# VH-VL binders against q9umr5: the designs that were tried, part 135

Target 1, 268 residues: q9umr5
Amino acid sequence: SYKPVIVVHGLFDSSYSFRHLLEYINETHPGTVVTVLDLFDGRESLRPLWEQVQGFREAVVPIMAKAPQGVHLICYSQGGLVCRALLSVMDDHNVDSFISLSSPQMGQYGDTDYLKWLFPTSMRSNLYRICYSPWGQEFSICNYWHDPHHDDLYLNASSFLALINGERDHPNATVWRKNFLRVGHLVLIGGPDDGVITPWQSSFFGFYDANETVLEMEEQLVYLRDSFGLKTLLARGAIVRCPMAGISHTAWHSNRTLYETCIEPWLS
Short names: E, the ipSAE of ESMFold2; O, the ipSAE of OpenDDE; V2, 0.75 times the mean of E and O plus 0.25 times the DockQ between their complexes.

## First folded at step 7 (VH-VL)

Design c81 (framework fv_dargistotug; at its last look DockQ between E and O 0.70; V2 from the best seeds 0.00; counts 0 for: pae E 5.5 > 2)
Fold by OpenDDE, look of step 7:
Structure c81 (fold): chain C 268 residues (1-268), chain A 123 residues (1-123), chain B 106 residues (1-106)
Amino acid sequence: as target 1 above (268 residues)
Amino acid sequence: QVQLVQSGSELKKPGASVKVSCKASGYTFTDYAMNWVRQAPGQGLEWMGWINTDTGNPTYAQGFTGRFVFSLDTSVSTAYLQISSLKAEDTAVYYCARNYRFGSPWYTYFDYWGQGTLVTVSS
Amino acid sequence: DIQLTQSPSFLSASVGDRVTITCRASQGIRSYLAWYQQKPGKAPKLLIYDASTLQSGVPSRFSGSGSGTEFTLTISSLQPEDFATYYCQQLKSFPTFGGGTKVEIK
């Protein structure tokens, strides 16, 4: 009766992180087949995002094939970018709701514990030297590093985010846009008290300009140019924005109120 | 069935211009980027660049800027390669090749090729 | 640019032989490698992509392996129609091809 739900975790996560979410789904939508993909867990989540996309694609294809009526995706943090890329490269996906759960959809530019762990001697202002090198691009975190002060380096060196955004032209830009537009609904979830996603508006495709002023989705070039379909999705009422305050980054998948308000409505 | 059919062989003198056509059929032309590949006699394959068949934006490989122009006529699903100020070293078979859609997301492969167009530049 | 070196440049073999062609990249390219077959006067034909995935319609006697900087194309049992030139190709920055390996009849 209910469409299957596929869950993709974030950086340094595992399937265990979603035990509460599974409980909520089972309670409110009994009988739902929920699959938390146990791929690239822990430190393996640092692997290049395109590699992750390929792995997750192999995992979701058979699930989608068994669900002709469609599936829902819940993708948390870094997983949200993986899922967006996944939907861009798949011309035959059947995703009804794509729920982006506190994901840095427009990139990351902030000092976080994750960055400090990987690059303990580097500040965000200097991270471009590492992240936009061939070596840096071998790490998932650098694949969506978006330095607003080094836009030229971002556009030329980003091997993931700049491409899925269509900010740098590539041979598959048109078909990726077409594929992504197959989604029924894009549900964007995030909030000001996240503490990790920087700026937090990145979860809603907002981001810094060169003066570190946060611009909204509708002010972004990717929107204005409709480079991967945001403008089209918004126009047809397919984008849902669900901001919520008072939720830290590690609590998005375990908060009951958040689930009921922002996730559950899109699982039916 | 996917087909790429190119124009016939050309014999030109140095300084002249040539325009090679590549007509696509059997698929949605604007869904796949078109690439151009050169092969000098007895030599290997050399990627020249690609054109976005939706936007018409060309990207040229290093060494193929200036005298080489990619263009489209989407109404007839055709891509064009124009070479101006021809030189003897431009003598080669030129291929159009469709971008492989189902391969790696960013890295490009070529799943269908035109039959090639020989361009001979001789005094 | 990433350079691809194929070896050998020329290979003489008989029908039924196991043939192995190597392609080495100047830097790591993971599995982003394709193999093409080209016969005289004809366009290249895609055989394998993503290092090991066989293109539809290609005989199962063809196989690809490798990752990183070293790749191999194998023909398990050479057939008369397999005498041709083979090219490897990558795209990490710009598409580049190997120099080719001509498989000739012994």
Scores: ipSAE 0.214, ipTM 0.705, lowest interface PAE 2.2, mean pLDDT 93
Fold by ESMFold2, look of step 7:
Structure c81 (fold): chain C 268 residues (1-268), chain A 123 residues (1-123), chain B 106 residues (1-106)
Amino acid sequence: as target 1 above (268 residues)
Amino acid sequence: QVQLVQSGSELKKPGASVKVSCKASGYTFTDYAMNWVRQAPGQGLEWMGWINTDTGNPTYAQGFTGRFVFSLDTSVSTAYLQISSLKAEDTAVYYCARNYRFGSPWYTYFDYWGQGTLVTVSS
Amino acid sequence: DIQLTQSPSFLSASVGDRVTITCRASQGIRSYLAWYQQKPGKAPKLLIYDASTLQSGVPSRFSGSGSGTEFTLTISSLQPEDFATYYCQQLKSFPTFGGGTKVEIK
């Protein structure tokens, strides 16, 4: 009766983190086949995002083939970037709802505990020296590092985010946009008390300008130029924004009110 | 029935110009980037660069940024390679090759190739 | 600037032999490698992508393996139609090709 749901986890994360979300889905949508992909968990989530996209692609192909009516994606944190890339690279995806759960969709520019752990002498102002090097781009967190004060370096060095955003040309740019636009709905979830995603508006395709003023999605060049399809999706009524205050980064998939408000309506 | 059909062989003198065509059929031309690859006699394959067939923006490999020009006529699904100021070392077979669409831009391979165009530069 | 070194440059083998061709990368390219076959006077043809996945229509006697910096193309039982030059190509960055391996009968 209900479309299958595929769940993709975030950085330093694993399939176990989604046990409460699974309970909520089972209660509200009995009989729904839910697959939480157990790939690139823990430290393996630091592998380059293109490697993760390749692995997750291999895992979703048979699930999508068995569900010709369509599937839903719920993708958390870093996992939301993996899922957006999947939608672009798969000619044959059949995703109806792509639910992006507090994902850094326009990138990350914030000092976090895990960045301090990984790069203990770095701050957000100088992390571009590491991340915008060939060595740094071998780490997933650097694949979506977005320093608003070094935009030229970002555009030239990003091996992932600048490409899936259509900010740098590449051989597949046109077809990736066409593939992404086949999604039924894009559901954007996040909030001001997240504490990790910086700016938190990145979850809604907002981001800093050079003065660290947050520009919303409709003010971003990638939207205005429709470089990967955001303007087209919004015009179709296919983008749903569901902000919620009071939720920390690790609590998005274990909050019942958030599930009922932002996720449940889209699990047809 | 994807096909890439290239123009015929050319015999040129040093200093002349040549324009090689690559006509595509059996697919939507603007959906796939077009690459150019050269092969000198008795030598291996050398990637020259690619052109975005939707925007017309070329990217050239190191060493191909001067005398080599990629262009398009999308109304006839055709890519062109123009070589100016021909030198003897430009003698080679020139191939067009289509990018396959899967994975990242770094995970692409060439699934269909033109038959090749021999350009001979001899005084 | 990823360099690919193929070995051997030439290989002589009999029909039915197992043939092994090696491609070495100057830096790690994980599994981002393709193999092409080229017969005289013809364009290259894709055999293998992602280091080990056969392209549609390629006989199962062809196989690829390896990761990182070391890659191998194997023909398990050489056939008369397999006389050709074989090229590897890295896919981690802008493409570069190996120098080729020519496979001859004898």
Scores: ipSAE 0.251, ipTM 0.703, lowest interface PAE 5.5, mean pLDDT 90
ESMFold2 (binder alone), look of step 7: mean pLDDT 91; pTM 0.931

Design c82 (framework fv_dargistotug; at its last look DockQ between E and O 0.83; V2 from the best seeds 0.00; counts 0 for: pae E 3.1 > 2)
Fold by ESMFold2, look of step 7:
Structure c82 (fold): chain C 268 residues (1-268), chain A 123 residues (1-123), chain B 106 residues (1-106)
Amino acid sequence: as target 1 above (268 residues)
Amino acid sequence: QVQLVQSGSELKKPGASVKVSCKASGYTFTDYAMNWVRQAPGQGLEWMGWINTDTGNPTYAQGFTGRFVFSLDTSVSTAYLQISSLKAEDTAVYYCARNHRFGSPWYTYFDYWGQGTLVTVSS
Amino acid sequence: DIQLTQSPSFLSASVGDRVTITCRASQGIRNYLAWYQQKPGKAPKLLIYDASTLQSGVPSRFSGSGSGTEFTLTISSLQPEDFATYYCQQLDSFPTFGGGTKVEIK
């Protein structure tokens, strides 16, 4: 029998978006219990990420308790940040594979239709004025907004990303790292044709420097300091990088080749 | 069995220094931040700040960023509060308190407290 | 900083009474509030965290409720060992304590 799979959706999303992924799992791993969490759907996905983490935590606890042999997480887009926070805050998680499906793990610095809809008078270069304010931090996209030209404001004002990355100290930093390191594998999925995650390398813990040159994961300060365990995981052989070209942001969970290449091998 | 044992009462003159110790047992010391809380005679509780017991980095509440120094000796699972240039207004009971890791993800409630150390400053 | 105001600051009660203590925050703090009990000459003891979750080993006669800006601690049937001062604490930002509520024998 296969370990249960828990699916966490992204921004402006719902459980219906994963119907193809469910079909693929049923075909390749029949009998697998798959739960797509039906929380924070649609506009509710704009609620503060810590509120979403609390709600998803309450939902996964009974599922993990029923599966002492472990579970897998498949977490899409914004959902990948929720899941990484879950791995840090849960002393008792039993996650084997954490599959991060095109998630902005090092943050977002790009114009999107969602940004224009939410902040119609702002450009990415000015959005720090809104996002790095108390009002802005009440919106989930601002919780992982990462302006490479205002690093001091990011480090001071971010209520979520700077904390889970260990870029700002807090009383739980040591235990969050220990909890995150209990994951069996971290599977990083994304690609250059995503069109939404900016830079797309954020899905692999890459991000811009001050000149908007993308530095890879192993060049990031959070990796070099091992602030939340990336260096330790990589040295342990627990990080899997699975880039794939030709997939737009809304198609990651409905592409069979992506599933077979990057997801299926990790659903033991 | 989690336990925090503080050093004994101190009687000091104004201008002197004092160092209060808080020895932890029954848990992994570096997994939990340590807080210091002041209670002046007949008054309520005042949070002074916390120290990261893994890194040794302190964070001080407003008003405690000068004469008050938090430190550690992790080899004996002990936190210290040093107060320099003592004033009469520093007369208080000083508590160490361990962060409870449940609750808020960043700042947590205090689940275990030391017995308190009375510091009296008089001429 | 977030100010916490406790009410009342003092109350007299008899063994067996139901006691209710209120804590009000100057801004919304969601459910990030704790209650502590302090007896004379002793350190505070955590009773309730996250507004309503009872700490391990605390008697079931203690309960907490509330969210946002207004919170209550209730003792359903006061016992002799419950005469103490009670403090609320918030953690939605740097920790702050309420001013305390002293519960004395009537």
Scores: ipSAE 0.459, ipTM 0.753, lowest interface PAE 3.1, mean pLDDT 90
Fold by OpenDDE, look of step 7:
Structure c82 (fold): chain C 268 residues (1-268), chain A 123 residues (1-123), chain B 106 residues (1-106)
Amino acid sequence: as target 1 above (268 residues)
Amino acid sequence: QVQLVQSGSELKKPGASVKVSCKASGYTFTDYAMNWVRQAPGQGLEWMGWINTDTGNPTYAQGFTGRFVFSLDTSVSTAYLQISSLKAEDTAVYYCARNHRFGSPWYTYFDYWGQGTLVTVSS
Amino acid sequence: DIQLTQSPSFLSASVGDRVTITCRASQGIRNYLAWYQQKPGKAPKLLIYDASTLQSGVPSRFSGSGSGTEFTLTISSLQPEDFATYYCQQLDSFPTFGGGTKVEIK
């Protein structure tokens, strides 16, 4: 039998967003138990990410307990960060494949429709004034806002991304790294035509330097220092990178070709 | 079982230095951060900071910078607190305390404590 | 810094009494609150964490409640070994402790 699949949605999503994905999984892997976690839907997805992590943890623990052979995680967009944090705080998770589906794993620094909706009068160059305040950190979007021009503020004010990345030292950094390294495979999916994740390479742990030049995963300090295990995972062949062009952000979970190429191989 | 055993009481003169040890056993030393907490006679508890037992990186609370130094000897699962240029107001019991595995993303509770080390600074 | 104010500072009670200690935070700290017990000449002992979770090995007569800015430690039936000083501690920022509540025999 196939291992159960747990799906975590993104910003402003619901379980309905994954109806096509469920169809594809059922068709190609019949009998698979797929659970799309219906938590923090819609506007509730703006809640602080640590709050979301706690809620999702409560939901996945019983699922994992019933699947001693392991489970697969498919986590979309903002959900990919939630899942990474989840795997970092859980010392007893049994995740085989962690599929990060167009997630801003190294953060976000771009003007998007979502940002315009929340902060209509702010541009990305000024958002640090809001996002790196205590008030701003009460919103999920700000929890992974990564301003390359204000690295000091990011490192000191980011209450989520900087911590799970181990960029800011904290008492749990070592244990979180150990926990995350329990994953069998980290499957990173994204592409240049996403239109939301900025830069799109963030889905592969690439990101801007101070000159807004995109550096790859292997050039990032988090990799070089192996602060949460990326270097170790890569060394043991546990990281899979699956870039695909021609897919917009809202289509990653509904594209059949993407599913067959980047997702299906890791559900067996 | 988890144990933290600290060095014995110290009597020092103003201007001297003291080094308190905290030996851990019963668990993987490098998996849990170590904290230092001060308690002046008849007073409450004051968090001094913590040290990353894996990297050796110390973090000091406000008011405990300069004269206070956290260090490790991981080969013997021991954490150290050194206080230089001792003052009368440094007279207190000093505790090492292990981080609890649960807590906030930023800090954790203290589930195991050393028995404390009294440092008395007197002329 | 987040200040924790405990009340009362001193409490006289008898064996078998229900005892309640309050800890108030200067700002919201969610459920990042712990309670410790300290006896004279001994190190503090963790009783409750995350505001209401009982530490392993702690008797069930101890319970914690609260969220945000007000928290309570309750001893349902005071035992002879429970006469001690109790401290609350928050983790929303760098750790700070309350001033303590000394529970004395009446």
Scores: ipSAE 0.600, ipTM 0.828, lowest interface PAE 0.9, mean pLDDT 95
ESMFold2 (binder alone), look of step 7: mean pLDDT 92; pTM 0.934

Design c83 (framework fv_dargistotug; at its last look DockQ between E and O 0.70; V2 from the best seeds 0.00; counts 0 for: pae E 6.5 > 2)
Fold by OpenDDE, look of step 7:
Structure c83 (fold): chain C 268 residues (1-268), chain A 123 residues (1-123), chain B 106 residues (1-106)
Amino acid sequence: as target 1 above (268 residues)
Amino acid sequence: QVQLVQSGSELKKPGASVKVSCKASGYTFTDYAMNWVRQAPGQGLEWMGWINTDTGNPTYAQGFTGRFVFSLDTSVSTAYLQISSLKAEDTAVYYCARNYRFGSPWYTYFDYWGQGTLVTVSS
Amino acid sequence: DIQLTQSPSFLSASVGDRVTITCRASQGIRNYLAWYQQKPGKAPKLLIYDASRLQSGVPSRFSGSGSGTEFTLTISSLQPEDFATYYCQQLHSYPTFGGGTKVEIK
C-alpha cells in the first residue's frame, strides 16, 4: 500500500484548495490515505507560525503513529515553512518525502496582494519597520519576511525564519538540524512565473544579497555552514529541485503536468 | 539516568578568579545546550546565559559579559564557568542546567540541574 | 527584558489545602512559561512547562494554567513535601524568573 499523504495549506487557504490534488493522487495512487489538515484556515493563517507549528504537530503525530512505514508531506506556500519547522522540532517524525510546493523557504521580500491587504500604506522597502517589531512578529507573513537591506534586523528580530535556518544561534539548533535530517527526500518545487514568492528562487533556498542579486542555494550561508542540514542533504542526494515555468502561485496544487512531473514520483 | 555534577564550594578574595565545573552524564552531551543560573543568598534565580555544547559558542545575558566565561571540554562532557576579578556581589550559588529538549522552540526550560556551587567572595 | 511578578511572595497553608500561585508577565508571552520547585539547599526542579504541561514524574496534584500575561500554578491538595519556594520562568525572550513564592506551614 501507498504511504499516507499529509497536506498543509498556505496563506488564506483551506482544504478545498486541494481538491484537484486529491483527485490526482486518487487516480494515480489508488487507496492512498490523504489528509488535508484544516487548521488555521483563512485569516487564521495569519497567526504566528510557531503557533501553527504547534497545532499542526498535534494533528500529524497521531497520523504518523498509525503509519510506521512513513508518510509523505505536501506543503504549499507558507505551509512549506510550517512543515520545515515541524520536521525540525520533531525528533520522532517518519517523513519520507517532504514536498515543498512553491514555498518561500528562504523568506519573502516582495510586494504582494497579501501584503497590500495587511499593510496597504507600506512598501516592501519600509516593511522592516513593522515586521521586525514585536507586534509585527505576531503575523505569519512577518515571520518569514527577509529584508536583504536590513540583515541585522532580520537576524535579531525574526522569531521564526532566522531560527529554523540556524542563522541565529539558539539552544535547539543542533537537535533541530538532527531532526530535519531524518527526512528521506526534500523536494523543492517552484518557478519563475509564480508571481507571489519573491524572489521565486526562494522556493529553492535562493535569495537576494544586499544588492538584490539572487544567489543560489549553494551560495547561501545557511548552506555553506550547513546550519540546518541543506549541505548534508544535498551531499547524500536527498534534495530534488523541480522548477517549472508557466505556473502561477495559486495553480501549483491544481496543475496536472506539475503533479505528474514533480509530485507523483515521490508518492510511492 | 541524567546527572549534572558540579565542583565543590569555593572561598575567594576580591580580585581573584574561580572556575566552576559541571560534568554531565547519562545523555549525549552535545545534543543539549547548557545554561548557567545564579542565585544570590536568599534571592531568586538569575539566568546568566548558555553555551552551545556542539559548537562551543557562548551567549551571555546582560550583566554577565566581560568577567564571565563559558567553556567546554567535550571529551569529558564538562561545561565550565569562569569568573574573573571577583567581587563581593558575586557571592552566590551557581547552577548549571540542561536545556529542556521538548519545550518551546528557541529558548527552552531546564529539566536537569547541577547541585549548585557556592562561591563566596570575602576579604 | 520581560518581568515576571509572582503573588503572593509568601503563602501559609496546611496539609490538604488547595494552593494557588500567580505569575504575571509584563507583556504577552503566550504559553512560554514554566514552574519550578526549590527546596532549601537544593536545585530547582521543573514541574510545569508550556504553561500547563506536567513534567514527567511530577504528581498530578500540580497543574498549570494561563496564557498571555497571567498564569497560575495550583496544588490541589498540599502535601508535606510540597512546602518549598516556587518560581515561574518565561522564555518568550531571554529567560527570566519570577521573584518566587515561598509556601510555608501555617
Scores: ipSAE 0.523, ipTM 0.804, lowest interface PAE 1.0, mean pLDDT 94
Fold by ESMFold2, look of step 7:
Structure c83 (fold): chain C 268 residues (1-268), chain A 123 residues (1-123), chain B 106 residues (1-106)
Amino acid sequence: as target 1 above (268 residues)
Amino acid sequence: QVQLVQSGSELKKPGASVKVSCKASGYTFTDYAMNWVRQAPGQGLEWMGWINTDTGNPTYAQGFTGRFVFSLDTSVSTAYLQISSLKAEDTAVYYCARNYRFGSPWYTYFDYWGQGTLVTVSS
Amino acid sequence: DIQLTQSPSFLSASVGDRVTITCRASQGIRNYLAWYQQKPGKAPKLLIYDASRLQSGVPSRFSGSGSGTEFTLTISSLQPEDFATYYCQQLHSYPTFGGGTKVEIK
């Protein structure tokens, strides 16, 4: 029998988007209990990420309790940040595979259709004025906005990403790291043709330096200091990187080749 | 069973120093930050700051920088509050309180409190 | 610095009464508000967290509501053990407490 799978959606998204992924899982792993969480759908996905984390936490507790052998998380886009926070805040999570589908794990620094809809007159170079304010931090997009040219503002104003990355100290920093390290595998999925995640390497914990040169995960300060456990996980062989070209942002959960290559092997 | 046991009451003269201890038991001390809260007689509660019990790094609330020092001895699961140059207005009950695991993204509520230590500074 | 104003500061009530205590924040704090109960000579005890969630072991006659700037603690039927001082606390930023509401026997 297969471990239950919990699916967490992204920005302006809903549980319906994962029907193809459900079909793939049913075909390759028949009998798997898959729960696509129906929370913070559509416009509600703009609510502060800590509010979303709290709601998703309440939903996953009974599922994990019924599955003492463990569960898997498949988390798409913004949902990958929600899931990483869940792994940190839950002392009692039993997640084996955390599968991150094109999630902005080191943040976002790019214009998107979603940003144009929400902030139609803003460009990435000046969005820090909105996002690094108390008002801006009430929006989920701003919770992981990461302007490489305003590092001091990011570190001081980020209410979410800087905390879960261990870039700013907080009362639970030690226990969040211990909890995150209890995950069995961290499966990072993304690719250069995503078109939304900017830089696309954010899905692999890569990100811009101040010159907009992409530094890979192993060159990031959060990795070098092992601030939330990336270096420990990599040394343990628990990090799987599965890049795939040719997939646009909305197609990660509906591409069979991607599923078979990057997801299916981790659904024990 | 989580327990925070503080040192006994103190009677001091202005200008003296005091060191209040808070010994933790029933949990892994370094997993939870420790807060200090002041309550003057007949008055409300005032957060003084917290200390990261793993790194030893303190954060002080506005108005508590300088004369108030947080410290630790992790080998005996104990947090300390030291107050120097005591003033009459420092007369209060001082509580240690453990961070509750959930709450806001930067600070948390306090789920377990010490019994309090009365520090009296008499002119 | 977020100021919390509790109202009333003092409340006289009888056993069985419905008691309502209000906490107003000087700015929006979402649901990052807690309520504590403090009996004479004792440390505060957490009753309500995240504005409306009941802490384990707290009787169901206690409830919390509100978000943003206005919050309420309600005791649906006051019991003898509920005569105490009640404090709100915000954690949206650097923690601050309300001034307290003392609930006494009428």
Scores: ipSAE 0.115, ipTM 0.632, lowest interface PAE 6.5, mean pLDDT 89
ESMFold2 (binder alone), look of step 7: mean pLDDT 92; pTM 0.940

